# VHH binders against Ras-specific guanine nucleotide-releasing factor 1 (RASGRF1), part 11

Target 1, 187 residues: Ras-specific guanine nucleotide-releasing factor 1 (RASGRF1), of Homo sapiens (Human) (q13972r240to426)
Amino acid sequence: KRNQVVFSMLEAEAEYVQQLHILVNNFLRPLRMAASSKKPPITHDDVSSIFLNSETIMFLHQIFYQGLKARISSWPTLVLADLFDILLPMLNIYQEFVRNHQYSLQILAHCKQNRDFDKLLKHYEAKPDCEERTLETFLTYPMFQIPRYILTLHELLAHTPHEHVERNSLDYAKSKLEELSRIMHDE
Key: E = the ipSAE of ESMFold2; O = the ipSAE of OpenDDE; V2 = 0.75 times the mean of E and O plus 0.25 times the DockQ between their complexes.

## First folded at step 8 (VHH)

Design e03 (from e01 with S53Y Y112V; framework vhh_7ocj_1; at its last look DockQ between E and O 0.02; V2 from the best seeds 0.00; counts 0 for: pae E 17.6 > 2, unsure alone 61.7 < 65, placed apart)
Fold by ESMFold2, look of step 8:
Structure e03 (fold): chain B 187 residues (1-187), chain A 123 residues (1-123)
Amino acid sequence: as target 1 above (187 residues)
Amino acid sequence: QVQLVESGGGLVQAGGSLRLSCAASGFTFDDYAMGWYRQAPGKQRELVAAITYGGSTRYGDFVKGRFTISRGNAKNTVYLQMNSLSVEDTAVYYCAAEPSGRWFYDSELYDVWGQGTQVTVSS
């Protein structure tokens, strides 16, 4: 059962990395380029305010995904707890994203009043890999991913004996993610 | 009328180099974002390189540092230096311009295209 949870986690991480990849490559990078044009439909400051540290989040999770995939491919030796140590120092990046998320949506709504920006955004949203999702939807995925990790760690701990070598490390990782989740609600 | 004319294509051996030129007329060259795209038979047009009015550049992932886009605003010309060519680079290369000066990720949004220049890399 423990291995089944880990394989499910790999699938979920692949999906999340794909969502982040779409956010960065279909929206952030093209809009950053558009902000540098002769007649920009959006300013660099507004691009930064909308997307925050999304590109950094994407790179973090690409590393995490590759680490998870490598550990699963090295079966039967499956040590996961130190992999979460990649995420924990970067939780301030998530806190900043969460803290500013509502403001970012306000900036996006204001930018949509510019006809050139709105036309461009709708064009990017129409790409098939977006699957009829909006930029707002992609911007909210990081907000949902933290509870998913907490659930995954809960399930891992439920199948990890108290005397297991990884028990303390998994408990620590879960507690830090729960602290972040409380900050998300109390901010 | 706005025109883009590509030149510099031809036959080259694998490992060789070519320099493509795109001459622009009928508009103020420094107001346009410029790009090079390529299309092999039966394939979709793909980004090779783009350059904004301000000089910011973007390259397709397959370029791997082999190609360099530049613009000579005084000569109304954009260039593509292509080094270390392989058979997979065989395609028609198109120059494109965006009149508003904005760069678009999707080639469908570019308004002005040249006729194309053939690049053929022989093994």
Scores: ipSAE 0.000, ipTM 0.176, lowest interface PAE 17.6, mean pLDDT 79
Fold by OpenDDE, look of step 8:
Structure e03 (fold): chain B 187 residues (1-187), chain A 123 residues (1-123)
Amino acid sequence: as target 1 above (187 residues)
Amino acid sequence: QVQLVESGGGLVQAGGSLRLSCAASGFTFDDYAMGWYRQAPGKQRELVAAITYGGSTRYGDFVKGRFTISRGNAKNTVYLQMNSLSVEDTAVYYCAAEPSGRWFYDSELYDVWGQGTQVTVSS
């Protein structure tokens, strides 16, 4: 059952990385280019405001995902604690992202009042890999990642013997994520 | 105006150490991912080390644990501690800043570059 949790975690991470990939490559980067055009439908500042830390988050989780894959390839020995050591120092980017989220949506809403921007955005959203999802939806995905990890770690710990070599490390990671979650949602 | 100024380069014997410094000005240092790149004569520019806002680091394959990148928050400075230097490490070392978190991509995506500092390792 422990392995099952890890496998599920990998799948979830793959999905999340894909979502972030779409966010960055289908929206952020094209909009940056648009912002540099002769008649920009959006400013660089607004792009930065809407997509705060998005690329950094994507990169972080690409690394995490690759790490998970590597660990799974070393089955049956599944060591994950060091992967969380990669995430934990960077968790502040989530705090910033979450705190900026409402502002991000406000800016996006404002930008959508521009007909050129709205048209462009709809064009981006119409790409097949978006699957009828809006930019707002993609911007929401990072909001739930930390809670998701907390739940996953809780489940993982439930199936991790107390004598397991990673028990304490996983518990520590869970505690740190919980602390972050409290900070992110209390302010 | 955003500016990066490198220092600490020079001549060192093989096996020796150098500590490069990059002083950032004209922007909020903590809002940028910082990186060190190097370019040897006739070679392409390559990543030496990078550090994110939260302190995560990335190193070139050739580093092999010899170099350490770190941030000095109070002084808006990023450092590159280089130990066990070899002749192959001879190059111009450049500091780069990336505010949008693209440091993990091509070096050409960095927004700001320093003028570079020469590092020469003799036999």
Scores: ipSAE 0.000, ipTM 0.256, lowest interface PAE 12.1, mean pLDDT 87
ESMFold2 (binder alone), look of step 8: mean pLDDT 77; pTM 0.800

Design e04 (from d06 with T28R R58Y E98G; framework vhh_7ocj_1; at its last look DockQ between E and O 0.03; V2 from the best seeds 0.00; counts 0 for: pae E 15.5 > 2, placed apart)
Fold by OpenDDE, look of step 8:
Structure e04 (fold): chain B 187 residues (1-187), chain A 123 residues (1-123)
Amino acid sequence: as target 1 above (187 residues)
Amino acid sequence: QVQLVESGGGLVQAGGSLRLSCAASGFRFSSYAMGWYRQAPGKQRELVAAITSGGSTYYGDFVKGRFTISRGNAKNTVYLQMNSLSVEDTAVYYCAAGYSGRWLYDSTLYDYWGQGTQVTVSS
C-alpha cells in the first residue's frame, strides 16, 4: 500500500541520516581537527577532497528527514511531493559528490600510506556506531541515494491513483531525479 | 526528560463513564500522534484510540462509538472520554506518543509510553 511505501521511505531516510551523521561526526570533523594539530596526519586540502559536500549533504537530508517526519505525523494526509521540490534544487551537490568520488577514494588511499593517519582512521572506524564499516563504505552511501529515491518514487506512484492530487508532482520529481541521475553517472 | 502521565482511571460501574487524561512533557507535543492502548490480564495490548498531530482519529473495533479521543495542544494533554463502559473494558490503559504514523501498523513503533492507569469496570 502507498502508506507502507511512505513509512519505509521514512525509515530509509532515518538510516541514511544516521550514516551521514557518522560520516561527518566520526570522520570528517575529527580529521578536520587533526589537520589543524601541530603534527597533522592529514592536510585540510585532503580532508576537503575526501569529504567534498558531505557535511552539506548531511544538513540537507536532516531537513528533509524532519520534513518527512512532520508529514507522516499528520497521517492520513500524506503530501510529500513538495519535500522533493525542496531537495531538487540542491541536488547539484550530489553531482559534485559523485563526480568526486573516485578522486576521494584515491586521496584516502594515499593518506592511508601515512602510518599516523592510518592508525587514526582505524581508531575512528573502531567506534561502536561504525559497526565495523570503513570510511570507504560511508563515502559510498551518498552514491546510492538518488537511485534510491527514484525507486521509491516509482513504487509510490505505482500505488498512487492517477486522479490523486499529488500524482503529477510525484511524477515530475521522479523525472527530475532520473535526469539528474543520468547526468551524474555519465561523467 | 520525556514524560507521559496518565490520570482519570479507577473503579466504575458498568454503564458508567470515565475520562482519562495523559499529560505530556519533554517533547514537541503538537508534532506527535497520541494514542491510548489497553492491556487486560492475559491479553495482548490493543489500540483503543489514536489521534494524529493533524487531528485525525482512529478507534479500535471494540470501541463502537463509545469512546472519544481528543487533544489539547495548549495543555499538552490527550484525553479519552469513555462512555457506556462494560466489564470487558477492564484493563490497564496506556498513553503513547508517536512521531511517525507507522504506529498504526505496529504499536512497538511508538516513541514514548506512559506507565498506565488502571480502569476497572464492575458489574
Scores: ipSAE 0.000, ipTM 0.200, lowest interface PAE 13.9, mean pLDDT 89
Fold by ESMFold2, look of step 8:
Structure e04 (fold): chain B 187 residues (1-187), chain A 123 residues (1-123)
Amino acid sequence: as target 1 above (187 residues)
Amino acid sequence: QVQLVESGGGLVQAGGSLRLSCAASGFRFSSYAMGWYRQAPGKQRELVAAITSGGSTYYGDFVKGRFTISRGNAKNTVYLQMNSLSVEDTAVYYCAAGYSGRWLYDSTLYDYWGQGTQVTVSS
């Protein structure tokens, strides 16, 4: 049961990392280049306001994903609690993203009134790996990831004996993520 | 232990056809996206075709409808049917597997790779 939760977590993390890769590689980086062009359809300030710290989030989650994959490759010995130590220092990064998310969507909507930007954005959204999802959709995925981890930790704890060496560390990680989630909802 | 074993490569005349197979073991095949990549000497590895665990297919732009990826979940095998081959298709072809939900155009997100099979197209 516990191992099944961990395998499900690996699958979910791979999905999230892929979503972040599309956000950064198909949108952020090409738009950053477009903002440096001779007749830019978007300013660097607007690119920063739309994408916030999403590139940092992508990098950290790639590290987290590789760590999770490494622990599964070392099965049957699964030591997970130190893996969540990677997530806890990044809580203010997520808080910044969440606090500014609605503003980022407003800036994006304003930029789309420029026909040149709108045409360029539609071109990027038409790439097959976007699977008919919009930039707004990709910008929204981080908003739900902390609740997803809380649910995963809850399920993991349900299958972790109270005497298990990792019990206290997993409880601590869950409590800190719940604190962040409350801050997110109070915005 | 995960194994991906490609077969079906070889020498073929331009305009000809070739069918590649990749036999998979050591993981739950039906839960993985499968892909074919190719690499010619001095070039980067590039996507030829990919198929998700749900059966959606994707192709590199150079394929132009000539190739078809398919999977036989009962046989733990992914296939690449290659038609109308040209000299430009000469490369080592690699089978790859990625966990469901990974995007198939990004080779850094695939978990397992085969050893490759040579495809050579003569004029």
Scores: ipSAE 0.000, ipTM 0.216, lowest interface PAE 15.5, mean pLDDT 81
ESMFold2 (binder alone), look of step 8: mean pLDDT 85; pTM 0.866

Design e05 (from d06 with R58Y E98G Y105F D106S T108R; framework vhh_7ocj_1; at its last look DockQ between E and O 0.01; V2 from the best seeds 0.00; counts 0 for: pae E 19.1 > 2, placed apart)
Fold by ESMFold2, look of step 8:
Structure e05 (fold): chain B 187 residues (1-187), chain A 123 residues (1-123)
Amino acid sequence: as target 1 above (187 residues)
Amino acid sequence: QVQLVESGGGLVQAGGSLRLSCAASGFTFSSYAMGWYRQAPGKQRELVAAITSGGSTYYGDFVKGRFTISRGNAKNTVYLQMNSLSVEDTAVYYCAAGYSGRWLFSSRLYDYWGQGTQVTVSS
């Protein structure tokens, strides 16, 4: 049961990293290029306001995914210190993302009033890897990821003996994510 | 430490023009979005115009092309040119500053506010 939770965590992280790649590669980077074009349909400021620190989030989760993958390959010698080391930057970055999420959606809605931008956005959304999801959907995925980690850690702890060497580290990680979730919920 | 000082308000006849200035100190002006809000007696404070650190501009619906916001980053000053004024534009006009990347349409998210300057439009 414990092993299944850990493998599910790896699979979920791979999926989340894929969603972040789509957000950055199908939307952020092409729109950043379009903002530098001769007749830009969107400004650099608007791109920054919509996507915030999402590229940084993607890079951090790439690192976290590789770290998790490596630790699972070396199971059961999972060392949580390294996992905790990368969680702290993620907490700060997620706080700023979540704090500004509704603002980003409102800027996006304003930009969609420009016919040229709306046509371009719909073209990007039509790509097969988007699977009929909108930019708003991809921008929303980070809003739920911290609660998902909390649920995963809760399930892992439920299958971890209280005497287990990693018990205290997992409890600490869960408590820090719960603290972030409370802050994010109150914004 | 932070100070926003509005000037250029006053009494003007309907159809006239007025230029507001807001001098800023105590923060890195070029990194902040700047905005003008107004509040008439008994009404809620509403966005007039906002300008990002990069120069993108946004206007309240009632502006209808009559007002122009601009900024001089080297001079730490934001301006509001108001043309074709009507009695409905009578209000106290406030300058506000918010860190870049925060929501420009929400007065709650602006970090600093000025004391306001009165604009009175007579018919």
Scores: ipSAE 0.000, ipTM 0.106, lowest interface PAE 19.1, mean pLDDT 80
Fold by OpenDDE, look of step 8:
Structure e05 (fold): chain B 187 residues (1-187), chain A 123 residues (1-123)
Amino acid sequence: as target 1 above (187 residues)
Amino acid sequence: QVQLVESGGGLVQAGGSLRLSCAASGFTFSSYAMGWYRQAPGKQRELVAAITSGGSTYYGDFVKGRFTISRGNAKNTVYLQMNSLSVEDTAVYYCAAGYSGRWLFSSRLYDYWGQGTQVTVSS
């Protein structure tokens, strides 16, 4: 059962990385390029405001995902606590992202008033890998990541013996994530 | 159409028990985490209990072992057994659904919500 939780976590992480990949490569980077065009439909400042920390988050989770895959390849011994230890110091980027989220959506809404931008955005959203999802949808995905980890770690701990070498580390990680979650969402 | 229909609320004396039910339809129930939130007058909505698609449970700090969340996948229903109720537990209780990978402890970002059921605990 513990292994099943870990495998599920891997699958979920793969999905999340894919979502972030779409956010960055289908939207952020193309819009950044568009902002540098002769007749920019959006400014660099607005792009930065909409996508605050998105690229950094993607990079971080690409690393985390690869690390997770590596740990799973060492089955049946599944050690994960060190991966969370690596993530924890960087998770402040999520606090910034969450705090900026409403502003991000406001700026995006404002930009969509520009017909050229709106047309361009629809073009990006029409790509097959978006599966008819909007940019707003993709921008919401990072909002769920910390709570997801909390639940995952809770479930993992439920199947981790108290004497297990990683028990304390996983519990610590969960506690830190819970604290972060409170800070991020209680404001 | 997605529907979450709560039932089981009502008036109960302090120390009493209630069992809330939430019947879900219009989505793949087995793939979603389910939760109960409550909101008292003048207070913010707060998490009471959550259960993942895998059956893992989480409870608010105020629950202190008094409540139990469970799910019946065969009936697409989530339950909240509430024991040892107090006046402070008086609130509208809401059923919530979120994809397991997108579960939040914040009431602001949920996929689906019920209309709520009133729970009143008298002294």
Scores: ipSAE 0.010, ipTM 0.230, lowest interface PAE 10.6, mean pLDDT 88
ESMFold2 (binder alone), look of step 8: mean pLDDT 83; pTM 0.855

Design e06 (framework vhh_vobarilizumab_d1; at its last look DockQ between E and O 0.01; V2 from the best seeds 0.00; counts 0 for: pae E 13.2 > 2, placed apart)
Fold by ESMFold2, look of step 8:
Structure e06 (fold): chain B 187 residues (1-187), chain A 123 residues (1-123)
Amino acid sequence: as target 1 above (187 residues)
Amino acid sequence: EVQLVESGGGLVQPGGSLRLSCAASGFTFSSYAMAWYRQAPGKGRELVAGITSGGSTSYADSVKGRFTISRDNAKNTLYLQMNSLRPEDTAVYYCAASYSGRWLYDSTFYDYWGQGTLVTVSS
């Protein structure tokens, strides 16, 4: 059962990294380029306000995903706790993203009143990898990721014997994520 | 041990056809997203076609209408039907698999890779 939880965690992380990859590569980077054009449909300030630190989040989760994949590939020696030391610094950047999420959506809604921007955005949203999801949907995925890690660690600990080499380290990682989640959502 | 083995490559004249196969083992094939990538000499890998675990497909613009990706979950096999081949299609073609069940555009998100099969299109 414990191995099933770990494998599900890898699959969930791959999915989340894919969502972040789409957010950055199908939306942020093309819109940043459009903001530098001769007749820009959106300003650099508005791009920054909408996407904030999304690119940083993507890069950090790419590192976490590669670390997780490498550790699973080293079976039967599976040690995950040190990997969460990579994740914990990333969680501070989540505070900024979460706090400003509502504002980011407000700026996006205002930008969509410009018909050139709205047309361009709809073109980006029509790409097959978006699977009929909007930019707003992709901006929302990070809002729930810390709670998902907490639930995953809870399930993993439920299937980890108390004498397992990782038991205390996984408990520590979960407690730090819970503390950060409380701070992150406390306005 | 996960294994992806490509076959079906070879020399073909422009306008010809080839069918590539990728035999998969060591994982639950039906739950994985699959893709074909290619690499021409001296160039980076580029996506050719992808197919999700649910059967949704996507193609590079350069091959759309000429290539068809498909999968047979009963045989654990991925296919690429390549029609109307052009000299620019000359490359080593790689089979790739992703844990997520959704295909990923960036090659860094594919977890398993085959050794490749060479396709040469020349007259």
Scores: ipSAE 0.000, ipTM 0.320, lowest interface PAE 13.2, mean pLDDT 83
Fold by OpenDDE, look of step 8:
Structure e06 (fold): chain B 187 residues (1-187), chain A 123 residues (1-123)
Amino acid sequence: as target 1 above (187 residues)
Amino acid sequence: EVQLVESGGGLVQPGGSLRLSCAASGFTFSSYAMAWYRQAPGKGRELVAGITSGGSTSYADSVKGRFTISRDNAKNTLYLQMNSLRPEDTAVYYCAASYSGRWLYDSTFYDYWGQGTLVTVSS
């Protein structure tokens, strides 16, 4: 059922936003503060390299999530295609994030050689909401979000009649995401 | 002391080109998202172009295809190449820096602002 796909999409988005929230609030922002300390365990450049576009991605999806909630509140009439117009213009930040991912992990690994940083990171990872997940795990979540949307849109289109008002718009969005996915993973 | 100093503004005819520069100092330039804003006479300040610390760019619809934002982290300098200038591009152009990922959505999330440079497009 089409509505079920939409409801599942909302739940998935809520989870993703929470993951990003942890990434930014439990790791990125505290490390920025640490980088400004008298004896910084990490530099601002390294923080930026590790977390490239993470905060921007978080805000983008907070907006997207709120949009989804608003559309669902108008049930049973569900119009979703325009929400992807929020994402599509900003997908270049995902491209940059994905392409930077290996470098991000490399810098993180290098930073972990510093005992003070390693200790600090372990402290952040020990927070209850992390659920014993590492920073590397949180940095991986954005890597799979675009593929997830592609699958979701595929399923949604399977339950959307060809004459439906949103059929072409959804198909367009899916095509754009697929193109992006190819570009991001070709390097 | 943090400074953003714009340069390159001036008078140009319609269809002409200008290149703006913003020299940054006093902060870790490479870690900041940068943006160009403009304010025309009698109008509010608007985002023209933005660039992430990693180099991803964004443009206002009104300048897409005509303006190009770029940065040189080694020189701590932000650039705005403006081609095919129009009279409606006349404005004071400001350089801005943000450490926040929300810089694309709210101008209040910029940490530093330049004093601006005037661009006048007129026959």
Scores: ipSAE 0.429, ipTM 0.757, lowest interface PAE 1.5, mean pLDDT 93
ESMFold2 (binder alone), look of step 8: mean pLDDT 85; pTM 0.860

## First folded at step 9 (VHH; framework vhh_7ocj_1)

Design f01 (from d01 with R102K; at its last look DockQ between E and O 0.01; V2 from the best seeds 0.00; counts 0 for: pae O 7.2 > 2, placed apart)
Fold by OpenDDE, look of step 9:
Structure f01 (fold): chain B 187 residues (1-187), chain A 123 residues (1-123)
Amino acid sequence: as target 1 above (187 residues)
Amino acid sequence: QVQLVESGGGLVQAGGSLRLSCAASGFTFSYNAMGWYRQAPGKQRELVAAITSGGSTRYGDFVKGRFTISRGNAKNTVYLQMNSLSVEDTAVYYCAAEPSGKWFYDSTLYDYWGQGTQVTVSS
């Protein structure tokens, strides 16, 4: 049912925020610090190339997640269209990430050839919350978030009556996400 | 078309120094990993040093702090400062460029590299 889709969306967002949190706090920020050390295993530029705007993406979705939580607290009346109205204009930040994803992985692959960096990276990946997942895996998560939203909205709309107050808004949001997805992946 | 032009090789006495230069042209890709490989007679090609566009470096195990790779002020130029050279460093040195980094894992997977410059270290 419709409410179940919304609850599932909340759970999925929580998971994604956690993934981004790990990406930023377990990898990006520590590597930035390492890049500032006397004998840096990686440069600031390469860190920037690998992670791009991951931190901005994390902040955005932390806000979105809080919004979702707030809406869920208003159960059984669940309205989400306004959250998507806020989110949609900011999702352009994914363009940078998606279009440069292969480049980021190339830089990471190169950096891993440095033994000091590789050792450090393995240390970060060994943290319990990583659950044996690699940095490459974490960098892949943002690649599928927009498609995930599209599928979620499609399912939500399937359970939203045509006369529902936010039917048109949700449909609009889905269309905009589809457009964004095409723009990001057509190059 | 992509070209790599090497210079700086030659004959030097043991304990001496050389500075190799490589200038790449003809490409505009964002990722630009450049490096040096060497091949001695009867031996396999091996990595000497590599550097990313961002300045991250890695060196072959034999380098032991004797060599330093760096980017030039000009785009797509790399230098290899070789100090404390020994007879064992005698080889043809090749400049390489790769936009993917795959050549770091397999020395047969080069997209671009130079014709090589001879480095000879005499005892």
Scores: ipSAE 0.016, ipTM 0.257, lowest interface PAE 7.2, mean pLDDT 89
Fold by ESMFold2, look of step 9:
Structure f01 (fold): chain B 187 residues (1-187), chain A 123 residues (1-123)
Amino acid sequence: as target 1 above (187 residues)
Amino acid sequence: QVQLVESGGGLVQAGGSLRLSCAASGFTFSYNAMGWYRQAPGKQRELVAAITSGGSTRYGDFVKGRFTISRGNAKNTVYLQMNSLSVEDTAVYYCAAEPSGKWFYDSTLYDYWGQGTQVTVSS
């Protein structure tokens, strides 16, 4: 029912936040440090091109997760629609990430031609937290979060009566996410 | 009201062992992920071990097989068995709970914490 959908949202958001944490802390931050070394295996410009605004995405979703958890903890006053409205103004960051994604993979592939970089990257990917996933895999997770939120809102609306106080607000949030999804794909 | 109470800390010689426990109340224990974090003086709080609601475990890189986290859902208690202790393990050890059933490296994402138990390893 409706409560099950909301708890599933909390679990899914926690999983996503953790994947973003791995992207930033196991890859971005160590590579940024490596770019400042005496003989760097990668430039700061290439780190910026590969990761773009990934760190900002992580921070936004930490905030979103905390907001979701707070609202679930305040049951029965479970009001979710304004949480999605808080997220909507920041979704331009997602548009930038999606537009850059193929380029980030292209730069990453070029950087891997450097033996020292490739060895360092393989070392980072071997950490247990990565669970045998590659940097490319972690860079791909943000590409699919907007569609996941649209599916979640669809399920939530399926369990929300026509007369529910949140009905119009949830419909509005879903429609705005759908508009953003179209913009992301049309570019 | 959520309550987490750590116990089992104390002074131990290098190479020794301790077993920490954390008694939990005020929430559905079996649905929560549980974690142990530590903080040495002047350092940030770091993950020691975590266990999901489903029983999957993770350890901080510094653990290197020396520690084991477990949970007793019937007793609403999470445990940390600490073996082969060294002076670098000296810290306050904190228990944390996460209602999503997942764990985080970032300690600032947890809302539920114990008061901590001191572990001191002497040379």
Scores: ipSAE 0.260, ipTM 0.673, lowest interface PAE 4.7, mean pLDDT 85
ESMFold2 (binder alone), look of step 9: mean pLDDT 82; pTM 0.837

